# VHH binders against q9y6x5, part 41

Target 1, 379 residues: q9y6x5
Amino acid sequence: LPPKLLLVSFDGFRADYLKNYEFPHLQNFIKEGVLVEHVKNVFITKTFPNHYSIVTGLYEESHGIVANSMYDAVTKKHFSDSNDKDPFWWNEAVPIWVTNQLQENRSSAAAMWPGTDVPIHDTISSYFMNYNSSVSFEERLNNITMWLNNSNPPVTFATLYWEEPDASGHKYGPEDKENMSRVLKKIDDLIGDLVQRLKMLGLWENLNVIITSDHGMTQCSQDRLINLDSCIDHSYYTLIDLSPVAAILPKINRTEVYNKLKNCSPHMNVYLKEDIPNRFYYQHNDRIQPIILVADEGWTIVLNESSQKLGDHGYDNSLPSMHPFLAAHGPAFHKGYKHSTINIVDIYPMMCHILGLKPHPNNGTFGHTKCLLVDQWCI

## First folded at step 1 (VHH)

Design e10 (framework vhh_7zox_3)
Fold by OpenDDE, second read of step 2:
Structure e10 (fold): chain B 379 residues (1-379), chain A 124 residues (1-124)
Amino acid sequence: as target 1 above (379 residues)
Amino acid sequence: DVQLVESGGGLVQPGGSLRLSCVASGFTFSSYAMGWVRQAPGKGLEWVSDISSGGSTGYADSVKGRFAISRDNAKNTLYLQMNRLKPEDTAVYYCVKDSYRYWTGEYKSTFDPAGQGTQVTVSS
């Protein structure tokens, strides 16, 4: 039987939560599997981009999902969380579920993973749930596990997405120990439910499961605001994305807009598109706007309004606060092994290997994950 | 055995309304998400709408604002109120268990529509 893989994402699960909070179920999962303590995600450190990087192995500039909010100047199309179903945005890459599904006697399933409800390259997941944040984890889990267990052709790749602890991180801030403890306990309980259900269905021993996240969360404050309105008139530009990485589309001369913004705050870097640091791999895409503003960690870019968020993400991907973790369990993985760091794009070639899929060209390095796998030599 | 029986289809003029019903048996109806899919002549199955066990609803873009899905757990019945019907809505409508969608006729599973469907024809 072909290998099976379930990829689970808990949105906004900062890596160091594992050190600062208790996760009895997740720790048990890790004990019987592997842990990567820190996953360096892609810039910008937002939900749609990073989830697509996980399943494509590509940097944002390559797979084309460069933000949660995008604008294409040629087609005049907009992308947002409420408008994400146009294949136009996704077709610059081939996600793993498409690759998997095009194989013989295989199908893919998805519970609300970004992009899974969209026909990409004229292929949509055989089984999927239309995104609805009000649908419980239990219902999502039930569907995913039923598909994994009862589908023909068999589901060999499945994705499961959950919005916490991101939403709560935004609301409470990651440093709110009282509220975040409660939230993270619920997450751990959900992991317990996942494991229990897999065991009940007889899937646990044969199913490879990856639990990861797309990004972390940093503490924000009303004392750390960057008000753009104090620097430039709103009529001079269109805001495509706001904080902590603002995408600016000038309505006047780009240079003039840039000059008005470049010294707006000492806690914000302003880049012309061509001057974006290479390390971000965030230049070579038309969907990246002419000017981007990058706030320092913990700073929030606002207009003439105060931010209500106590936590946020999207910052420099080198910041530990932006990093998620990866845990995995199953036949493909060692037991009781911990690894320090990988890049988020490294997950793709690993998953392809596990599933016996030929990977599309990607930015991942399979060598970075070899130590996690039982069939590989770890030097 | 899971049984789903669709009804309520018919011939209507553009702009008209229909209300589809699906009576479910063979499983705990209230515990599962339910949905509607449709198949137009010569086309594959298209997802129309779903409703979670908790009552959360989803709609295809093509029907958003025109169709309303609901459920009566006491009657084990799923409903689809279709308003402002268009010729493009002409199809056989099927009730499906769970909020799942499948896209290609090549992939058959145990989650295929169980009922015979109900014909909806929108024509002047």
Scores: ipSAE 0.000, ipTM 0.265, lowest interface PAE 13.9, mean pLDDT 92
Fold by ESMFold2-Fast, scan of step 1:
Structure e10 (fold): chain B 379 residues (1-379), chain A 124 residues (1-124)
Amino acid sequence: as target 1 above (379 residues)
Amino acid sequence: DVQLVESGGGLVQPGGSLRLSCVASGFTFSSYAMGWVRQAPGKGLEWVSDISSGGSTGYADSVKGRFAISRDNAKNTLYLQMNRLKPEDTAVYYCVKDSYRYWTGEYKSTFDPAGQGTQVTVSS
């Protein structure tokens, strides 16, 4: 039977939470598996972009999901909550569930991972759930474990997505020890439920499981606001995305818009598209706007209004507060091994190796993850 | 299917008390934050109180010190104890399950009521 892999994401799980809170079930998972303490995600450090980078191994400029709100200058299309199911936005890359189904006549299963309810290159996961935040973790887990028992063709790749701790990170802020302690304990209990369910169904010993996240979280404040309306009249531009990375489409001369913005706040960097730092790998795509504003950590860009967020993400990917972790367990992985850092784009070629798939061209480096794997030399 | 059934409202004199209940079904009640919102005649929805899965509480400034939110996870029931009621507390009260827009990376609490609500009228 071919190898099997379950990829689990807890949205917004900052790596430093592992140091500041107790996770008995996650600790037991790691003790018999591997831990990568920091995963350096892609810029911008948001949900849709980073979830798609995990499953494609590509920077955002290459896979085309460059933000959670986008405008394509060539086709004049807008990406928003109402049309995020348009395959146009997702077709610049081939995610692993598509590769899995096309190379070996295998099946894929998905419980809510971003993009899995969209036909990409005319291919959708054999088993999937349309996104609905009201569906419990238990129901998502029940469906995934049921589908993993399908054998004709076998389900070899499965994904499971959960919205916490991102929601509570935004609502309470990551420095609220009381509220975050309760949320993270509930997540640890869900990890315990996951492991117990897989053991009871006889899946645990032959299944590779990765638990990871897309980004971290940083503390925000009403004392750290950048009012964009104080910099420039909104009649001079179209706002494509706001905070903490603002995407500006000028309605007048680009240089005039840039000059009005460039010295408006000491807590915001303003870039013409061609001047965006190369280290971001955020330049070569028609969905990246002519002017990008990047707020400093913990600062929120607003339009003459207050912000309800006590926590946020989307900031510079060099910030440790933006980094998630990766833990893994299964026949492909060493037991009790700890690794310091990998890039989020390295996860895709590692997963392809575990599944015996030929990866599509990608920005990951297999050598960065080989020490996690039992069939590799890590000299 | 998510279902929320509110009860306990009625007519009460200023200074009086009422205890509202909300029975939840169709989801794992203990895993979600719950809240109360209200709608006064001719007004929009107003957030009143919330309680996390772990029991931490929040209150609108207009009700602090007078209202107490609580939950019984064994009974899948949310409560709102309302003391020292004022005419301005007159509204339909709705039980809500906290829901956020995670796919866009935005924190956005939705206050859309799923149940019929329960009418609270405070008048002499």
Scores: ipSAE 0.007, ipTM 0.264, lowest interface PAE 9.4, mean pLDDT 88

Design e11 (framework vhh_7zox_3)
Fold by ESMFold2-Fast, scan of step 1:
Structure e11 (fold): chain B 379 residues (1-379), chain A 125 residues (1-125)
Amino acid sequence: as target 1 above (379 residues)
Amino acid sequence: DVQLVESGGGLVQPGGSLRLSCVASGFTFSNYYMGWVRQAPGKGLEWVSDINSGGSTGYADSVKGRFAISRDNAKNTLYLQMNRLKPEDTAVYYCAKSPYEFYKGTWSDRYFQHAGQGTQVTVSS
């Protein structure tokens, strides 16, 4: 059987932070492992969509978590992260922990990863914590390490999610060096705690650990606002998601709503669903609304109001500011290897390979991650 | 400095009423969606109600017809009038500000710009 795998996410960890701040613990992790400098995430570059893409290997239009706020036009259901316990939203894909439990009859463990506290295809992670942001990193780590060491049947796949640096990225913006330095140093210390705990428990040398993130962060400003109310009255549409990608459900003729919006701002692109660029892979799902507005990097869409948000994400996935990184260590990975770029959907087939699982059909390409793995020829 | 200070929680019998208040400071209150979210013991965050700058309201199905949200933009204060309280309403209630509309659930605190410290509501017979 393949070795065990622990997948760790620090929400909103922009790849460029690695070059602009010091991470002694993360750099020691990378020195004895691998680094992918940029991970090209899926559009839209939001938390729930990208976390689900990591564990399914699918574009958002295929796995069905197309935003953090969604409306399904067929069933007329609404989604947000506090009512995401409805399996309906998650059932369009099979995440890796479900495959791990059903295909190999093994256990999975989860500390707060999006979707792990939901029964998906009637299967919930064998060990999990209900989402609660107030639970410390240490408590999450204590539970994960206990489950990795003391489970029967054995836990072979475990996930650990932490909300920072995303929360602080939104509050302070990524250009606030004083506040971001403080936050990122704390994250590096948490990585140090993670490594120390795994070493202390005798897990470190035989466990594969991936540290990654779902997206980056870009600087926003009160000087970069797009007021939808300047172009269209609220009576013409229902707003499903606002910024930086607005999801518009017309209450009148779609063409009339489109015509009112198409010249609203030089800093926003307005798309009819069928005109959304193919490169986004964001079209073929009932939860994608008839009109999508995409703000330019650093611009915030508002409804006749100000935004105090100093950082945001959700923007075009070709923007380097939206890209996270991936670092990994363990018996499956080379030591001291750096790779430039992979797609976020490539993580899933790589993880399936490490665990000896047959991947469900997916949008990832195993060849893109071969150079990271000791049991593969790079060329 | 942004501050949200909740008050008005307490112990009440089933069928009773409470009025929660949230005093906001450090930002232009009228420019934000304001909302109430709650967390019952051992459960995640649940969206209760929201209100935009103009006074348009939304309510969770579980509280619709029993709770009324309102705001006073001149006093930077958000209110939640809770009527016909049930044991299932027992939770810590948080005042939250958002540049975005709250949908049928709640944006998690990873998406909140700021949330208050909370006020405990206990409905017990």
Scores: ipSAE 0.000, ipTM 0.203, lowest interface PAE 15.6, mean pLDDT 88

Design e12 (framework vhh_7zox_3)
Fold by ESMFold2-Fast, scan of step 1:
Structure e12 (fold): chain B 379 residues (1-379), chain A 124 residues (1-124)
Amino acid sequence: as target 1 above (379 residues)
Amino acid sequence: DVQLVESGGGLVQPGGSLRLSCVASGFTFDDYAMGWVRQAPGKGLEWVSDIYTGGSTGYADSVKGRFAISRDNAKNTLYLQMNRLKPEDTAVYYCARGYKPYSWGDYRPTFDYAGQGTQVTVSS
């Protein structure tokens, strides 16, 4: 029988939520599986970049999805969340569902994972749903389980994406215990639904399931705003992305724009592209703009306006508040094992190993995840 | 104390099928990747197939699409279903206990124990 893997993402699920709230269904899942307490994501700590890093094992500068809003200086194309179906943006890497379909002529299935409704290298997920935030978790689960159980060639890789707790994290902030408790309880109930559905359909014992996220969330405030209009006039640049990492395309000399911005706020770092810290792995791509502004944790960059966001992400990937977790269950995984930390790019080579796929060159290290796997000797 | 006992070999005509079995004892079968290697007369050992504890399978190009490896952890048993057999499949087939390399590059499983082998002869 071919190995099967379901990869589930709850957007914006900060690792520390596991310590501050009760998750009876997730804890039952972990008891019979594995938990990685922190996953160090890639910079910038945003949804599209990190979801694509999970399935390619690459830093953002290498896979080309460098932000949720992008401009490509060579082709003059613009990317936004609403215009994500152009294959141009996704073609700098090969995601695992494409490899799965091409190496062994297996099928892939996708419920809303970023990139899965786009043909990438002329290959689209065998079964997929066009992105629509209004589609319920239940409908996404129904389609994924139908495809896992009723496909020929068999679906061996499936993905399932859900927008919470990210949407509520932005609206209420992660420190709003009343509202976050309600949202996180609902997510735990959805995890319970997922497990019961897989058991009902006879899939549970032979399916590998990974539950993870792309980033965390940090508390923001109207008292922590950086107003770019106080530093520089709009006529001097084009704004490609705003907060907490601003992408600046100068309309005048780059040095003049840099000089106007560099001392604007003590709570923001201003980088010429070539001066971006090497540890970010965020420099070598035409979609990274000539000047990048990086706000300190909890600070919001604005254009002479208030911000309605009480929580945000996108900050420095060394911050624990930006880290998600990873839990997994299935025949490939140990039972009751806890691991401290992996890098988000390590998920890809681990998934390739479980599926028996040869990974494309990537930035992950298989050795970092070997202790999670029953077929590996753990040092 | 580790034992791997193969069975199911024999003489078969070209185009025929055989199912090999390997019963393992002396270790926790569930914890190990398992595989099949073969040695044709006058040749070296050739990796045929492997299966990870989670069910992930690999096959040599020479057998891909014709052979299927599987395992039954409750019975500590490894299987190799061989279909559309060719004269060049004639070899002694060994059940082997192994570990996957720590890195996924130039994929070949390493084996630390092998059984005594079972002879497969494909001839008219």
Scores: ipSAE 0.000, ipTM 0.087, lowest interface PAE 24.2, mean pLDDT 88

Design e13 (framework vhh_7zox_3)
Fold by OpenDDE, second read of step 2:
Structure e13 (fold): chain B 379 residues (1-379), chain A 124 residues (1-124)
Amino acid sequence: as target 1 above (379 residues)
Amino acid sequence: DVQLVESGGGLVQPGGSLRLSCVASGFTFSSYAMGWVRQAPGKGLEWVSDISSGGSTGYADSVKGRFAISRDNAKNTLYLQMNRLKPEDTAVYYCAKDYRESYYGWDEPKFDYAGQGTQVTVSS
């Protein structure tokens, strides 16, 4: 039987939650599988970009989903969470579910993973759910597992997405022990439900399951605000994306806009597009705006209104607070093995290996995940 | 010892079809990527197609849309369905084994073993 893989994302699951909160079900999952304690995600550390990086193995500049909000100056198109259905935005890369589905006797399934409800390269997942935040995890799980069991051609790759603990992280802040404990307990219970469902259906032993996330969460405060209105008139630019990495489209001379912003705050770095640090791999795409503002960790870029978020993400991808984790279980993975760190783009070649897929060119390094896999040598 | 035995070659008219088979032995067939290469008279070896252990396929531009590679792991057999054959397809076709137990698809196919080959002649 061809290998099967279920990729699960709990949005905004910060890696060190595992150290600071209790996860009985997830710990059991890890005990019987593998754990990567920290996954270095891609810059910017936002939901759409990082989820697409997971399934493409590409940095944001390469796969073209460079933010949750984008603007293309040529076509005048806008991308946002409420306007993400245009294949134009996704077609700069080939996600793994498309690669998988184009193989003979294979199909893909998806429950609200970013991009899965869009025909990419004229291919849409054989089974998918349109994104709807009101749909319960249970319903998503039920559909995914049904498709994994009853599909012809068989579903060999499936994705499952859940919006927590991100939403709660935003609302409460990651350091709110009372509220986050409740939220994370619920997440752990959902993991328990996942495992139980797989066992009940007889999928557990044969299904490879990866549980990961796209980014972490940092604590914000009303005392750490950067007000752009204090530095530049709003009429001089269009804000494509705001915080913590603001994308600036100048309405006047770029240099003039830059000069007005460059010293706006000691807690914000201002970059011309060509001067964006190489380590971000966030330069070589037309969808990246002429100027970006990068707030320091925990700082929020605002206009003339105060932020309501107590937690946020999108910051420098080298910050531990931005890092998710990866856990996995199944026949492809060792049992009881822990690894320190990988890059988020490394997940793609690993998944391709597990599924026996030829990967598209990508930025991942298979060598980084070899120790997780039973069929590989680990030195 | 690794053995690869090709069959199915022959003479066919342009536009015709052939199906090549390769029976593998001496290694865990299902764990390796496999491929086909060919050598036309007076030419060097040319990559034709490959298939990963999981069934992911690749094709040379010259054969895309006409050839289909497949495998049956239970039978340790590699196949190449060749349709709409052209005179330019005339060559000895070799079944080849990738030396890597885990084929990732990033690199060019690297084969460590090949069969004796089977002659395919496309002529009117």
Scores: ipSAE 0.000, ipTM 0.229, lowest interface PAE 16.3, mean pLDDT 93
Fold by ESMFold2-Fast, scan of step 1:
Structure e13 (fold): chain B 379 residues (1-379), chain A 124 residues (1-124)
Amino acid sequence: as target 1 above (379 residues)
Amino acid sequence: DVQLVESGGGLVQPGGSLRLSCVASGFTFSSYAMGWVRQAPGKGLEWVSDISSGGSTGYADSVKGRFAISRDNAKNTLYLQMNRLKPEDTAVYYCAKDYRESYYGWDEPKFDYAGQGTQVTVSS
C-alpha cells in the first residue's frame, strides 16, 4: 500500500497560541506524534505566498506568488479574484500534488488549498473543491475522507484548508484573550472532529497527518497608522498592494517616488527593489514591484482613512508573532518528539520523502526535518 | 468622492428577517470588494461579511448560515439578507469598501471607506 499524507492548514494560527490557550485535542495529537514549536515562514507573511511555499519548498521570489495582490510587469497582468483560475500566476513552480500525480500514477485531493482548483503545468488536483468560504469544515473533511477511501488511482496526497483563526485574529486581535479563547477552542474541537472522523473510517493508523499554518498574527491599533497620502500624491504611482507591505509601481521616475516616500514615517522601511534585504529572499521576480514599503510590527499603512483591523500579518518573517507551528502524527513520524524550529520551505522535501517522490529543486533542507521521521538516523 | 448610502434597517422581532441595501457612487463598484461591519451599543466595530469583485463571500462565525451577502453590479448596490435575527444582532450596520480594486477573499478585507450606517434593532 503506498504511503498517504493529509496536509491541514488553519490559517493564521500563531505559534504562541499553543502556550497561552488550552488545546486538549491538539495536545493528544502531539502526545502520539511530533511538534515543531516554531515554523519560520517566508516573506511576505501572507496567505497565498506561504501556502504555496509549503507545497513547493520555494521562496516567494522563486515560486511567483509574491503577495495576495500582484502585478506582473512583463505581461501587464493583475492578480485578482477575477483571474483566480489563470495558471499564469502559479506556473513558476511545481506543487507537490502535481509531482504526486505525474511521478507515480497517484491521485491528489484538495479541499480549498490555494492553487488546487487551477491547472498548473497542465495538471489539476485529481479531486478538488472550488474555493467557497461558506463551505463548512465538516463538508471539506467529508469530501477529503471520501476521496482518500474511494479513489483509483489511490489518493496518496490530500490537503484541507480552513480560514480560522485568521479571520477572527484580524477582527479581535491576538491580545483579546477572551474572544481568542473561544475561537481557538472551536479550532481545537475541529481537530478533535478530524481525528474522530479518521478513526471512524479506519484511516487513522495508516495515514500521515500534518497540521500547520501559513503565518501568525500581531496586534494593530488606531494609534499605529501610516497615512500614505501624507507622503505622496496618488497621481505619481499605482498601488499594487497596501498593508503592511505596500507594493508601489511608479508612474514617474522611480527615484522621485522613492525620495517622496523614504522619510515619510519612522515606522516604515522604504526599499528600492535591489535594496530589499537579502534575508527576505524577496527580490528576483518580475511581480515584485520597483518600490516596497515594509511597516514595523503592529503598524498599518492606510490611504487617509481609519483601519478597522485589530490584528494583521505580512510583517518581517523574523518576528515570532508571524510564525506558525507544525504538528504531525502517523506511521512516518516519531511519537512524543518536540523540535524547536524549521523553515516553512523544509516541509516540502519532508513530504516528498514520506510519499516516496523525487522533489523538484527547492530551498528546503531535508536534514532539518530528519529527527521527526522514524526511518531516518537523527544522531 | 466615494459615497455609500445604507438603507433597510429597522425594528424587527427575534426570528425575523431584514434586507439591508447599500447604494455606491464615486468609484467603479464592480472592481472593489465590499462588506458589512456593525457596531453594537458600547462595543467596537465588528466585521460581519464581505464579497469580492468576483463574488467570493466571507462571514463572521456569529452570522454564518443566517446572513447572505450579495451584489448587483449593474445597480451599484450591495445587499445583506439577514435571517433568524437575534437580540445580539442589534447594531448600526455600515457598508464598507475595500481599498483594493480587486480582492480574492482569503486575505482579510482592508476597508478604506464606510457609509453613514443603518440601525437594526431586534426586540420583542
Scores: ipSAE 0.000, ipTM 0.292, lowest interface PAE 11.4, mean pLDDT 89

Design e14 (framework vhh_7zox_3)
Fold by ESMFold2-Fast, scan of step 1:
Structure e14 (fold): chain B 379 residues (1-379), chain A 124 residues (1-124)
Amino acid sequence: as target 1 above (379 residues)
Amino acid sequence: DVQLVESGGGLVQPGGSLRLSCVASGFTFSNYYMGWVRQAPGKGLEWVSDINSGGSTGYADSVKGRFAISRDNAKNTLYLQMNRLKPEDTAVYYCAREPYRGYYDTWESYMDVAGQGTQVTVSS
């Protein structure tokens, strides 16, 4: 029987939440599995880019989903919530569900992981749900577990995405202990429901389950705004993405736009594309604009307006507040093992190993995850 | 047609209690964050409280410990129990459906659909 893997994402689950709140169901999951305390994500620390990095093992400049709002300078196409189903945006990489279907006689299943409702290299997940935020966690779980038990060829790779605690993190901010406590308790209850469902269906003992997230969350404030309209006239540029990483497409000379933006705020770094720090791995793609602005942690870039967000992400990936965690349980994983840190791109080659797939070339290092696995030496 | 219909407002003495109700129709009520927003005379809209699809609640500091939001998904009804009312709570109270939260990190307003409002007056 081929090995099976369920990959679960709770969007915006900051690693530090595990230390500051009680998670009885997640604690029981970890006690008989493994915990990676911090996962260093890719820059920019946004939902679409990091979810695609998890399933491709690639930096954003390599997989092509470089932001939640993008412009491609070569084709002159725009990416937004109104056209995110165009395969053009996703075709610069091969996600693990496509590899699973093409290398082996196996099926994939997806409950709303970003990209799974798009045909990528003419291959769509064997079973999938079109993205709809109104669909309950229970309905997503019911579909995934049905597909895991009742598919031919067998479903060996399944994904499940949930919008919390990101939505509440944005609305209340991560420092609102009362509201975040309620949200995180509900998520822990959903983890309990997941484990119980898998046990009742006879899946639990033979299924590998990874619970992770794409990024963290940091506190924002009306006292920490950068008004871009005070820096530069809107006639000089086209705005491709705003906050906390602004993507600027100049309408005049690039150097003139750069000079108008440079030194505008002490809480924002301004980079010409070729000067973007190498450590970001955010330079070699036509969808990365000629000038990017990077706000300091907790600062919001605005256009002469207030912001309703009390929490946000997208900031420098070296910031611990931007880091998620990874927990895993199943026959591939040790029991009761705790690991400090991995890179988010390391998840892909680990998952390929568990599934017996040959990974596409990627930026992950299998050695970083070896100590989590029963069939590997830690050295 | 998406509709929200509020009721339960009225005149009440300081220290009194009122329970507001909001009946929703035309959408899958159980799948949305729902909330209450108020507008005092001569002031802008102020968020009061919200509740997510799973029943987790949030409150503005001005009402925390005095107000309780709840929902009945079988009846498509949202409630706001208001206790220890103060003259400063005098406002038109609006039931609101909050916009979908998902992949795009965007939360722009407390409502994408609002009811007609119900008047609450706290006075001697």
Scores: ipSAE 0.018, ipTM 0.379, lowest interface PAE 5.5, mean pLDDT 89

